# VHH binders against Protein Abitram (abitram), part 28

Target 1, 175 residues: Protein Abitram (abitram), of Dictyostelium discoideum (Social amoeba) (q54td9)
Amino acid sequence: MRTLIERYYSQYYFIDTTITDPNLTEDQYVNQHTNELAVIGVAPSHPVLQQEISKIEFKENAINNEVSGVRKTGGFKLQSNTILCVITCSNGKEYFLRSCIKGKLLEINKELINNPSLLKTNHATSGFLAIVEPMIKDKFMENPGLIKFEEYHKLRNIPIQKGPVFLKDNTNDED
Key: E = the ipSAE of ESMFold2; O = the ipSAE of OpenDDE; V2 = 0.75 times the mean of E and O plus 0.25 times the DockQ between their complexes.

## First folded at step 14 (VHH; framework vhh_ozoralizumab_d1)

Design r4 (from m2 with Y105S; at its last look DockQ between E and O 0.66; V2 from the best seeds 0.64)
Fold by ESMFold2, look of step 14:
Structure r4 (fold): chain B 175 residues (1-175), chain A 125 residues (1-125)
Amino acid sequence: as target 1 above (175 residues)
Amino acid sequence: EVQLVESGGGLVQPGGSLRLSCAASGFTFSKYWMYWVRQAPGKGLEWVSEISPRGGYTKYPDSVKGRFTISRDNAKNTLYLQMNSLRPEDTAVYYCAKGSDFWESTYGSADMDVRGQGTLVTVSS
C-alpha cells in the first residue's frame, strides 16, 4: 500500500461526478478497514475545509446511539443519504454530511461537537465523522455512489500523495 | 391545514426577470426544507430548486443554475424564487413544495405530495 491508510484501509469516495465547480464539490470519503468497518469523513475537495466553522451538530439519535455486546446490537440504521450532521459556517452557509453507505452506525466522532476545527486540521484522521458497519461488506463497490481512490483524484484534479513503501510499481528496467 | 400560495407569475420576454413568492401557513415553516418545482405543458413535474430550513444551503439543477435564486424569509413564512435571464423553455406552471423536516432531504425528487396551486410563467417573444 502507498501509506499507512492504504495498508489498513481501502479508500472510496462518495461524490457527485457531474459537479466540477470547486465551491460545490461536497465530497466525502469512505475508508473500509481490513476488519470491514467503514470510517466516514470529509474529502480533501470539500469546500467546508476552506471555511470558518461555527458549529457541528449531529442528529440527536446518532449522539445517543448505543451499541453493546456484539458491536452490532442497538446501532442506528443508515441509508446512504442519511444526514449525520450539519456544519454551520461563520457566514451562515450550511453543509449537510451524510452516511454515504447503507449500514449500522457504530459511533459518531463526538470530539467534533466540542472541537469543530478538528474537522479541518485532521479531516482524514482524528477529524472523521462516523464509524459504520456496512450492510454490503464484500464487493464494497456494490454500495451505490462510490468511486475508487484513483478515479476520485483524477476527477477532482488532486495529486496523489505517495508514501515511501509503495512509491511506484515494481518495474524492472531493461538491461 | 398546510397551505402554500404562489404568486408573481406572468408574461415576460426572453432575457427578462420575474420574482415568485410562496406564502406558507399551517405548519412551522422554519423546520422544513422547501422546494420550487415546475410543470411545462405536456410534461412531468421538474425540480427547480431546494433550500434548507435555515436557508444556509441551496441547490439547483444545471438547467437553471446561475439564473435562478431560491431564498426564504422565515419571519414572514415566505419562499421566493428570483428568475433571471429567462428562456422560452422556462415556460411552466411553478409550484412551491413543502419538503421534510431538518434532518431529512428529498432534493432531486419530483414526487412532492404537498404543493400549492401554482403560478404561470410564460416566456415568449
Scores: ipSAE 0.551, ipTM 0.788, lowest interface PAE 1.6, mean pLDDT 83
Fold by OpenDDE, look of step 14:
Order: C-alpha cells, then sequence, then structure tokens
Structure r4 (fold): chain B 175 residues (1-175), chain A 125 residues (1-125)
C-alpha cells in the first residue's frame, strides 16, 4: 500500500555520485508536491539515523529567511550543493545535509533545532529539513545526483512495499 | 595572505606508513574546509581527503579509503594525513588545500582556493 507521501509526492533521492563506495550512503530525499514545492529530508539509508543526535544547526540567514507574495518572492537562494544544516552526533561526528536542488528556501524545520530526535523518529515526515521552491520544475532531474524512487530502491536494495496500489495525483506524474 | 606549508614526505617501502603535516596561516583555519590532494607523475590532480572545519566530518575516495586518515588541530592551525599500507601507486606530490568556509562547501576541486608547494611521497621497494 502506498503511503500518503507516495500518493501525493514525486519522490527523488540525492546520491553522491563522486564516491563509488557502496557503504557510503549519505543519501537525501526530495519529495516534490503537486504544488511544485519540494520537501528536503534525510533518506532511510543515511547513517545519521543510526547515531545519537546532539544538535541540529541551520545557517542564520536560513533561520531568518523571509518569503512573501503569492508566488513566494525573496528568500534564500539555493544551489543543489548548498548546505542546509549540520547535524552533530553525541560522539562528535558531523553530517552535512544539502539542498539537493536549485531553488529558493521557503522554510526550515525549526522544530529540529529544539527537538533533534525528531529527525530519527520521523525522518520521512515531520522530521523534514526544509521546504524549497524549485527553480525549474521541468528540469528537476538535471540537478546533479538526483535519481528517481525506483532507482534508489534498487541501488540501496530497499524493497518496495507490496500491496494495494493507489493512483498518484496526476499533477505529480509529469515530474 | 593565505599560506600552506606541507611536510613529512619521503621515501617509504610498500606497506609502510607516513604522516604528512600542513601548517596553515593567513586565515581563520578553524572556519574552513581542508583537503589533501595529490599529483602523480604524468597524471592530473587527484582529491585524496576532505575534512570539515570542526573535524567531525571526513571523506575519502575509494583509492585511499581505509588506509588514509585526515585530521586537524585547529589550535595549532595544522592539518594532518596519516597514510598507512602505502602502495607504489600512492607515489605523488601531496598538497594541502584550503576549501570554502563552514557553510559554503561545494565539495570537489572547485571548492579548493589555495594549495601549498607540496611534499613528495615515494613508495618503492
Amino acid sequence: as target 1 above (175 residues)
Amino acid sequence: EVQLVESGGGLVQPGGSLRLSCAASGFTFSKYWMYWVRQAPGKGLEWVSEISPRGGYTKYPDSVKGRFTISRDNAKNTLYLQMNSLRPEDTAVYYCAKGSDFWESTYGSADMDVRGQGTLVTVSS
């Protein structure tokens, strides 16, 4: 059975293609909603989910990011490799998470600052990192390192859940 | 003026170990990503290791992973590369390179602004 995310989002994953080591799985997800906004987060394969998280930090300009207008003007401009946040583990290990796509930062998940454990408990939902307005919808796959849902599952040997198939929102099928 | 000075290179037998050092000056060392890169004779520049400003994040290419370890001492403005299980193919001039600041790392050669004069590492029987 498809989850709510699977039904209403186009799911992409960011893979660091510069490293061929199969054990390096610092992957991120990019879930694009029917309204074209993208939710950025940590993929289930990411090793940070196995760590004890002590803190999550965002850049100050991201925290103070202002967006206005019907089409959301202004905001912090993001490149695909722009660092969104840094996660510090209890053992001092750091993970750097990136935008993965070009666009404008609309929102960071400030709840992660106050409740870092939320990333581990709900990485796929309420533990998201940020909401980004993509610069170019039609060229979404031109962002380096992005692969589609099916390719990610194959690459990381993660089975796709079998069950009743719900139709995706047609507005998301063209991505 | 940004300055990077590498040391610790030399001749070593296969399977041996070396530890390289890089003394940094002219910038706030603790705020920048740092790298080791190398250039073998007749080959292009190869990225060898990456470390975050605080030292909590490191990355290696497959060619050196498990054998090389990058570290830093921000109090001493010094970058290190511990090289173990050295191979003849590791023969190269090794350079210390300065990257971007904490929030602006782009990863890769494009992120490197300045590198030192290098230190020669020769692995031979």
Scores: ipSAE 0.716, ipTM 0.853, lowest interface PAE 0.6, mean pLDDT 88
ESMFold2 (binder alone), look of step 14: mean pLDDT 81; pTM 0.818

Design r5 (from m2 with Y105T; at its last look DockQ between E and O 0.01; V2 from the best seeds 0.00; counts 0 for: pae O 9.2 > 2, off the site)
Fold by OpenDDE, look of step 14:
Structure r5 (fold): chain B 175 residues (1-175), chain A 125 residues (1-125)
Amino acid sequence: as target 1 above (175 residues)
Amino acid sequence: EVQLVESGGGLVQPGGSLRLSCAASGFTFSKYWMYWVRQAPGKGLEWVSEISPRGGYTKYPDSVKGRFTISRDNAKNTLYLQMNSLRPEDTAVYYCAKGSDFWETTYGSADMDVRGQGTLVTVSS
């Protein structure tokens, strides 16, 4: 029997393949909803979750992201390695979180700006970073560093747990 | 060769409805975002709808939201635009457009790639 997560999301994780040190685990998750939109967030293995977060900042163009015109010039196009936000810890350490996939930025989680702790308390759900449109769905796995749920858990020796995920409405995303 | 062929245009009265079709070929239709754009006489191109590869996501500008519905049949390689409550200002040549393959595309370019020859929609009493 398929779980709720399995029914509504395809779960992926982004591993920085440029890092050869297996102990560096700045991993992120990419949860693709049935409506094809991807929710980007911080994976359980990411060291930021062990830090005290002082602030989370997004680029201004991300904050003011607008999709308009034929060319959608206001749309923020993302590479897999495009930085979405910077997290500053209380100790001065900075973490850069990435898109993980190629696509178009639809939304950033502005709540993280006002409530940075949300990333730690609810990283798998309401503490998500952004919502991204994958441009070509069938090439989703061609994004460098992207691995499947099972592979991630095996790689990081994290037991598979059944839990809640962020749910996105399957409707038009135009307000 | 990528080909897009629009059909279904015509003359309709204000308040009327029309359904456009776009036959796609020359590429894997089901993998790409698709769009409808239009060009009114004397005006530039205007985006009127977009749809994700599987059709789970659609988007519209305010000018047509609530009136137009984009859909697709990937088995038939066909894109559709259902236009309801048509207005004179909707008069334009309507084009089907393929989304760009941004795996190979420089970012900053248009999201849309090739478009068809267009089909004329005239809304007039």
Scores: ipSAE 0.012, ipTM 0.289, lowest interface PAE 9.2, mean pLDDT 83
Fold by ESMFold2, look of step 14:
Order: structure tokens, then sequence, then C-alpha cells
Structure r5 (fold): chain B 175 residues (1-175), chain A 125 residues (1-125)
């Protein structure tokens, strides 16, 4: 049986496969919705989830992108390594979170500015970082640096635990 | 004019410690990523450590992790490298390097600007 995220998203991760120390795995998820937009957030392996977060700051350009509204053209353009935000922990430690994919920034999650704890309590849901319109939408694995859901969980040795599923969800959803 | 002046090197026995300093001028030090790199005799430059503009993020290669600590004092425009448990393999000229501004789209060791004469560290019996 499938969860809500499995039904509507293809799940990818942006990681450095050479890093094995769990205190250094600054992994992020990239979830591509069936409408082709990508939701960017912190992966379960990210060490920030074990920290007390003091504040989350977004780049000024990212904040202004949302002020402009519907009529802006061109948008805020992203490379995979573009820094979207910095997280400052109560002990002064910082973490830099990035776009993970090339594309155009549509939205940051401004709720994180007012309520940073959402990143920890809801990292895969309401604690997302940003929504991006990818440059490469078809053949999404052509975006450099991504790995798929099952390989990520194998590399990080994280058991796959399914959340709630639809009771009426049939395996054949086509047609 | 950007200037970086390294100091604190010297001759030390294996297992010993040294603290390197880098005095920075000619730019707004607190806005920039900073790095230590080293060059052993007959070899190319090797990245040794990285620190964010505000000091809250640091990174090290496996060869020095747990033994070296990068830090900065933004009020004094000074970068430091505390080197413990030194080994003969750590013998090199050490340089500090200026990186990218805080929010620049490409951050990391590839953008390092090495300008000083460096400071020689020799680990020998």
Amino acid sequence: as target 1 above (175 residues)
Amino acid sequence: EVQLVESGGGLVQPGGSLRLSCAASGFTFSKYWMYWVRQAPGKGLEWVSEISPRGGYTKYPDSVKGRFTISRDNAKNTLYLQMNSLRPEDTAVYYCAKGSDFWETTYGSADMDVRGQGTLVTVSS
C-alpha cells in the first residue's frame, strides 16, 4: 500500500555519497510532485534535526521573490548549490541549505522564519524549505547529484517505515 | 588590496601542537568564507579546513579531522588553526585563503584566494 507522498511525489535525495559520518550527512530531499514542481527540504539524516534551532534566515532575494506576485517574469534563478537559507542553532552552529536542483524559485516556506521548530517536527511536510520549478522536469534523474528513495535509505542505513495508507487504494490506479 | 599574513609555524615534535594565525586586511573579513590550505614539499595544494563567515560552520578532510580546529575572531580580523597530535605527514607550508561572500551562488574550496607567503610547519624528531 502507498502513502500520500508515494502517490503524488517521486522522491529523490541530494547527498554526498562519500560522507558516512552521521554527524556530517547534510542531506536534503527533493520531492517532485506529479505537477512537476519540486519541494525541497531537509532529509531525515540531516544533523540539524538533532539540534536546537535558534533561527532560520533566507537570502533577501528569495524573500523578495514572493513579494512580487503573479506578474513578475524571469523569477529568482537557482543553481543546485545556491544557498536558500542558513539555520543557526542555539550553540551558534550553522547549517547551509541549498536548492539541490537548477531551476526557478517559486516560493520559500516563510512559516519557518516565525516558527523554526517546524523544520524539526514536520521536516517532510509543513517544514519544507522551498518550492522550485525545475529546469529539467522530464527524465528527472538527469539533474546532477540526485539518488532515488531506496538507494538513499540503503546508503544511510535508514529503515523504510511507511506512514498511513489509503485503505481503498488499489494497486492498479491507471485509467 | 587584500592581504593575508600567516604566522605561528615552527619546528615541533610528533604529537605536539601549534596554533597558526592569519591576519586579514583590505576586505570586510566577516563577510567571507575562509580556508586553510597546505603545501607539502614536492606536492600540490591540499585543502585543510573551511569556516563560514560567522564561524558557525566548519569542515575538515578525514586526514586532519579530530586533530585540527579552525576558528575566527571577526572583531580582530584574524583566522586561526589549532593543530594537535601533529604527525610528520603534516609538515608543509600553511596558507590561509579568502573564499566567497556569504550568499554567493558558488561556495566552497574551488573559489579559494591564496595570497600570503604562508607559515612553515615542520614535524620532526
Scores: ipSAE 0.441, ipTM 0.756, lowest interface PAE 2.3, mean pLDDT 83
ESMFold2 (binder alone), look of step 14: mean pLDDT 81; pTM 0.824

Design r7 (from m2 with A110Y D111G; at its last look DockQ between E and O 0.02; V2 from the best seeds 0.00; counts 0 for: pae E 14.2 > 2, placed apart)
Fold by OpenDDE, look of step 14:
Structure r7 (fold): chain B 175 residues (1-175), chain A 125 residues (1-125)
Amino acid sequence: as target 1 above (175 residues)
Amino acid sequence: EVQLVESGGGLVQPGGSLRLSCAASGFTFSKYWMYWVRQAPGKGLEWVSEISPRGGYTKYPDSVKGRFTISRDNAKNTLYLQMNSLRPEDTAVYYCAKGSDFWEYTYGSYGMDVRGQGTLVTVSS
């Protein structure tokens, strides 16, 4: 059975191309929903998942971000390199997570503030960082550093479960 | 007025060590990203090290990784660069540079706006 993510999301990953060290894998995921909204989170390769997290902080503007109306007017404008949040580990190490895409901030995951461990336990689902409305809907790959699901797995030597290859539900391809 | 004053440079033999310091004033030091950069004779400016405002994040180019360590003391408004296993190719003027605000960090662009007068490091036999 197709997972919700496989069914309704196109999965991308952000790789910092400025990093030449192959051992540095501060990767993020960008899951684009059929409604074009993107969910930003920490990729399974990210080293923060191996750390004890003390706190997660968001920028004040992000916390106070309000989106209203059917067309979701307003919102904090994001560049691809805009910091979404900062993760502080128990050993003092910091990780800076970015938007990865240009767009408007719709929502941050405030639960991460009160329950930082959620990032580690559910990074791929309820432990997401933010929801972003992309500025460029049809040209998602023009965002620097974004690669497709298959390319990411190859790059990071993460086996793709040879289960039934579930393609995106074609019924959700509206545009 | 933002001021950065580097110190600690000098002559050292290959394999030796130096510790550079940068005294910062004129801004809230603890809120800004800080950098070390260097310029060798006849070469362009090279990024050497990066540190977050709170000191929990550091980054280095491959040229100095494993040999150099950036650190900061926010209570003293001071930036440091510990340089070990120095090589002749490390010979350069080293500058302390002020970066962007904590939340305005730009990945890869090293948003440096002000740097000091520099301190000369010479590595020679």
Scores: ipSAE 0.823, ipTM 0.915, lowest interface PAE 0.5, mean pLDDT 89
Fold by ESMFold2, look of step 14:
Structure r7 (fold): chain B 175 residues (1-175), chain A 125 residues (1-125)
Amino acid sequence: as target 1 above (175 residues)
Amino acid sequence: EVQLVESGGGLVQPGGSLRLSCAASGFTFSKYWMYWVRQAPGKGLEWVSEISPRGGYTKYPDSVKGRFTISRDNAKNTLYLQMNSLRPEDTAVYYCAKGSDFWEYTYGSYGMDVRGQGTLVTVSS
C-alpha cells in the first residue's frame, strides 16, 4: 500500500554533498508531482527541525507573486539558489530556505506566516514552503544539486523506513 | 572577482561559421545557468541562447534556432557558441553572461548578473 506522496510524487533532495556535519546539513526536498509541478520543503536532515522557530519571513516578491490563467503566465522567476524565506529561531539562529530548482514561483505556503510550527510538525505535508513550475521537467536530474530518495538517505545515514519509496505508481498495490 | 572573457569573433562571409568561446573565472562555473546575448549597432540587447548548469537543457529564439549551438565544458570552465550559416543580421557584439543568485523577474527572462567585454562578429561580403 502506498501513501499519496509515494503514489503521485517523484522525490528528490537538494543538498550540498560536501557537508557532513549534521548540525549544518540544510537540506531541502523537491517533490515533483505527476502534473510536473514541484513542491519544495524542508528535508528530515535539516537542523531547523530541532530548533524552536520564532518566525518565518518570506521575501516580499514571493508574497506579492501573481500567477493567473490556465497557462500560468507571469510570476516570480527563480534560480535554484534563490532565497524564498528566512527562518529565525528563538536562539537567534537564522536559516535560509531556497527554491532548489530553476522555474517560476506559483505559490508560497502563507499558512507558515500565521503558524510557523507547521514547518516542523508537518514538514512533508501541510508545512511545505512553495510550489514551483520547473523550467526543466522531463530531464529533472539536470537540475543541479539534486539527488534521489535512496541516495539521500544513504548519504545522510537516515534509515529507509519500512515501505517502498516510489517515483511513480507501480503494480505492487495489488496486495 | 567574477570574470568572463569572450573570444573567437571576427569578419566572416555570409554563410560562414564562427565558434565563440567564453573563459570563466571567479565562481563555480558548473553551478550556474549561462547565456549568450548580442547587441547589434543601434539596437538593444538580444538574448540568443541559454544553457543549464549541466548542459542538458538549451534554448534559442527562432532567429538563430537551427544555426547556433550553445555548449559548455565544465571541466575547463568554458562556454561555447557555434554559429553556422551566418547572415548579415547576425552582426553584433556577442557577450557571455552568468546567471544570478539574486536576480528576480516578473514576466521576464531569468536573471543575468555579469557579462564580459564582448567579442565582435561582423558578417559581410
Scores: ipSAE 0.000, ipTM 0.209, lowest interface PAE 14.2, mean pLDDT 78
ESMFold2 (binder alone), look of step 14: mean pLDDT 82; pTM 0.835

Design r8 (from q4 with K31S; at its last look DockQ between E and O 0.01; V2 from the best seeds 0.00; counts 0 for: pae O 9.8 > 2, off the site)
Fold by ESMFold2, look of step 14:
Structure r8 (fold): chain B 175 residues (1-175), chain A 125 residues (1-125)
Amino acid sequence: as target 1 above (175 residues)
Amino acid sequence: EVQLVESGGGLVQPGGSLRLSCAASGFTFSSYWMYWVRQAPGKGLEWVSEISPRGGYTKYPDSVKGRFTISRDNAKNTLYLQMNSLRPEDTAVYYCAKGDSFWESTWGSADMDVRGQGTLVTVSS
């Protein structure tokens, strides 16, 4: 049985595997929906989740990004290292969160501007950073720097938490 | 015209400390990422630190982490590198380098085109 996110998303993480100090693991998640769009957010290992957040800033042209058409023509183009937002903590520390993948920006999560606490309380759900149309969507692991869900949790020594699971359904794999 | 002038190098014994300074002019210092890089005798350039334009983000490679501290004083257009617990392997010419503006990414890479003349640090018993 699968959770709601497991049913609709393939879960990936963008991490630097050479970093083991938990105060420096600036890891992000990249969840690819079955419709091929990617949701970018802050992974549970990221040190910002242990900080008091003062504000979250997005680049102004990302806030004013206009996307139209069936294939999202006109979306702001991203490289994997493009900064999506900066998080400023109450002690003045900054964290820079990035696209993680090459693609087109469809939407930032504007709720984070007025409700920064959402990032910490709901980082994997309503506290996401952005929605991106990936350039590489068919073989998603060909996006550089990604690792899969189980490898991430093993490398970071983080217990796996599962949400509610789907009930039995004829269209799903079930034993 | 952009100018970066490093100072504060010298001879120090292993375990000692030095503070390097970099005076910046000819650009809006507070708007740019800044870096320290070094070049040991007979070797290529090695990145040793980066700092965000507002000073709230710093990053170091494992070779210097915990021993070196980058900081900036945007009111004085000055970048600093505090080097503690110095080792013979830290012997190098140290350069400050200007990075990209606030929203542009360098992914921890320094822009080697815009750096100063360097200041020599020699760690020797």
Scores: ipSAE 0.508, ipTM 0.788, lowest interface PAE 2.1, mean pLDDT 83
Fold by OpenDDE, look of step 14:
Order: sequence, then C-alpha cells, then structure tokens
Structure r8 (fold): chain B 175 residues (1-175), chain A 125 residues (1-125)
Amino acid sequence: as target 1 above (175 residues)
Amino acid sequence: EVQLVESGGGLVQPGGSLRLSCAASGFTFSSYWMYWVRQAPGKGLEWVSEISPRGGYTKYPDSVKGRFTISRDNAKNTLYLQMNSLRPEDTAVYYCAKGDSFWESTWGSADMDVRGQGTLVTVSS
C-alpha cells in the first residue's frame, strides 16, 4: 500500500519562512533516506510545476564538485538557502531552488539539464534536483523552514493519499 | 573534554588484517561525523575513512577502498576501522578524528576538530 518513498524515506518540506504571503508556495521537498542521505526536489505545491520549463542550470561549482572520489578543497558546502539551480520558464520567469538543508552536495541530477521537462513530469522521483549529505541528524530539523510531511499537508491543504511516511525508530533519535 | 583514544595497532604481515578501535568521550558521539586519518613517516595526514553519525553513510579514498571498513557503535561510543589486505604502504600512525563544527564536508585541516594520540600500524614482512 505504501509507496517506495513512504517506506524508505522520511519526508520533509522546505517552506520559505521569510515569506509572509501564504499564497507563495515555492516549496521543496527533502526526502531523507534510511542511509541518511537526502534527496532534494520540488514540492507539488511549487508554481514551477505549472510552467513550461525552458532550461535548468546548476551552479558551476555544483557541477564540478560532484563527489568523484577526489576531494578537492572541501566539498561544496551547502546552507539551507544555498541555490542549487535556476529554472528558466518559457515566459522568462526564473525560479531559484535551494538546498533546503545544510550539508554537502553529493550529486546533482544532470538529467535535468538535458531533459528539463523531467522536473515537471517526475518531480517526486526521477526529477529530483540533488543528493545532499545532511549535517548531523539532531540538527536536521533546525534547518529554517523545514517541516514534516504531515505539517506540510496541513499547511497546504493537500490531502494525504496514503498512510504516513516511514518513521525512523525513535530509539536512536535525538529529538 | 573531548577525548579520543585509539587502539589495535601493531605489526602485521602484508596481506594481514587489523581492527582498530577508538574510544570517544567528552562529546555526543552519535551526533558527529567521525574519521580515520593516518600519517606515514615523512608524509602528511591522509584521510582514510569517513562515517556519518548513524553510520548509514561511509566513504573511502581509492587508496583503501575495498580493503578498509569504517563502522561505529554509538551505544559504546566507539569507532572502528577494519583493515584487510594490508600493504606496506599502509604503514602509518592511525588517528581517530572528530568532525569539526557541524559541517559535513570534505576532510581537511579545518574539517576536523580533535584527534587522538594515534595507534601505530606497521605492515612488514
């Protein structure tokens, strides 16, 4: 009954807390895998999903700092507000997508460069933006704007279609 | 006071195995990325392994990949390094190191906070 994501990921959402307008919904998701790595992507509420996408560009540093096994002068350090990529729509509008969490950039989804439409067609899965190595877990929720799956659905009035996401065993949680 | 105490080093023949341990104290062990680094005679510090706070993510340089395995027991505040297929070039003092700050970045002088006194590993026939 539960999807793959629900079974293997803890789902979080990034809400820009600096925005007081409730109608601005440039939200992103942060799916944390059981191996602690986080997949960053565009949330269903994000307006970019209603746009025609012309191109997706990643920062040069992001492209060059993919974890290839050779550690140069520090992995690409990410703050929660670090811009990962810029999405340009056909109408010229640009959206800036963020890391959402503090961590280290491990991988960007290069497929989005070659096939920008993938973001729109598969935003929750293969259309992800990046894989990030998060900071320590107990600081994960300290990322500004990061909220849990249930809270997001309430906030955005999005019904939960299936059961709750997988919750990690609290025995080792420093909550 | 943060303390890291390495153990398990010794003399081993090429192709042999050793398991290093690091006892951690003075900080919330389970909250930090941990590392093994080594220093060979006449050389600088070399990163040899990285592990996430819960142990779900590990990384190795090519020099030790496939041969070394980092692990941790957070209940025991202990870090481990299983070293297999040891080579003479693996001869070094091995240090356990705590990540600096909360940044999970590439190992470097600024990325590590404290390391122990080290344990000597000698690989020789």
Scores: ipSAE 0.007, ipTM 0.271, lowest interface PAE 9.8, mean pLDDT 83
ESMFold2 (binder alone), look of step 14: mean pLDDT 80; pTM 0.816

## First folded at step 16 (VHH; framework vhh_ozoralizumab_d1)

Design s2 (from r2 with D62N; at its last look DockQ between E and O 0.01; V2 from the best seeds 0.00; counts 0 for: pae O 10.1 > 2, off the site)
Fold by ESMFold2, look of step 16:
Structure s2 (fold): chain B 175 residues (1-175), chain A 125 residues (1-125)
Amino acid sequence: as target 1 above (175 residues)
Amino acid sequence: EVQLVESGGGLVQPGGSLRLSCAASGFTFSKYWMYWVRQAPGKGLEWVSEISPRGGYTKYPNSVKGRFTISRDNAKNTLYLQMNSLRPEDTAVYYCAKGSDFWESTWGSADMDVRGQGTLVTVSS
């Protein structure tokens, strides 16, 4: 049985394979939708998911660049290493999260500004960082530095778990 | 103009410690990523540490991780490198380097716009 992510997305990850210490694996996901847009977020291996987050900041021009419901011509251009946001933890630790691919920024997830905990509780779904129009849409693996879903999970020793499945009936929630 | 002045180098025994300092002037220190790099005799530059403008993010290569600690004092415009458990292979001229603005990415590699003249660290018995 295919999850929502499996139905609509090809799942890729951007990682530094030379980093093996799980406290330092600053991995991100890049999910290409069937409409060819890419959703950028925090991978399950990222140490920020084990931290108490105090705030998430986006660059001001990325916030102002967002156009709801339409594509913006000449929008914020991204290199793979462009910083999208900084996450500040309660202990003062910072994490910098990046585009991972070359393209144009279409949207940041503004809900993260008001509700940073969404990043941790829903990192693969409603806790995404940004939506990007990739420069390389066909033959997506030609974007440098990406690895596929199964290779990522083997390399990081993370069990494969399906995305959320919502049940209409749940005996544990009887009124 | 931009000026970076390293100090604190010297001769130490293996297993010893040193603390390097870098005094910065001519730019708004707190807005920039800062780096330590080193150059062993006859070698190219090797990146050894990175710190974010606010000091909340640091990164090290495996060769120095756990032994070296980068820090900064933005009120004093000063960058530091605490070097512990020194080894003969740490012998080099150490430079501090000014990186990019807060949002201008360097992808974790050293991006040296400006560096000082360096301070020599020699680790020998």
Scores: ipSAE 0.603, ipTM 0.815, lowest interface PAE 1.5, mean pLDDT 83
Fold by OpenDDE, look of step 16:
Structure s2 (fold): chain B 175 residues (1-175), chain A 125 residues (1-125)
Amino acid sequence: as target 1 above (175 residues)
Amino acid sequence: EVQLVESGGGLVQPGGSLRLSCAASGFTFSKYWMYWVRQAPGKGLEWVSEISPRGGYTKYPNSVKGRFTISRDNAKNTLYLQMNSLRPEDTAVYYCAKGSDFWESTWGSADMDVRGQGTLVTVSS
């Protein structure tokens, strides 16, 4: 049986500041744990949540592959605009989801590959995209495009509802 | 200059335990990923543990998962490897390794930078 660890996070949101259209709300969340790791996911304002998802493909190689000797080559260091995955909707629309922060990719959520609908049903929890080790730890807000929880809710006119953000099994199981 | 000094190796019986230590100096220890690797006689280097700078993330290969635990004390600039349920196949020289600079490294190919001289672990009845 896996040990489930409830984690408390500081909640941030990534807003693409390059988008001038205020109606485009391709926002993502960045939940930073007290251990400074960040969970990246899709914000409730993101239009993908209103679509039927056909496929999710990750652009970066998963580091959770089994390694018995020398580590295999992986991905590059993450920038805030580094694409993590591509979401294909049933209508052919594609969405690109980003790292949102500078850092190192620790894990991708492989479950999304096998169960793309998980992104919609559990976007704030088990439907996360990736876990990232942030490069900017003490000055997290220096990541471009990041805003705080309250600011996001105000910006998107979303009622503030605080609660558990993420629950993850902290076992080091390799898929 | 980056220095890593391993200690804690020795002879142990199968099923026994050892705790390795690595004293780090010459760099900001708390900013780097750290690793344990090992080399058995006649074999190549094998990665056995990884830990993030803050210690919030650890990773193990299946060969040691559930038996080995990597940890670190950043205040002491020390890396640890707790090895339980040791097996003869765990016999090797164990090295502490520093992760590459974050800005210059890519996953997989240049993850590790410098390693120490190693400490010998022998598991034998």
Scores: ipSAE 0.005, ipTM 0.291, lowest interface PAE 10.1, mean pLDDT 83
ESMFold2 (binder alone), look of step 16: mean pLDDT 80; pTM 0.813

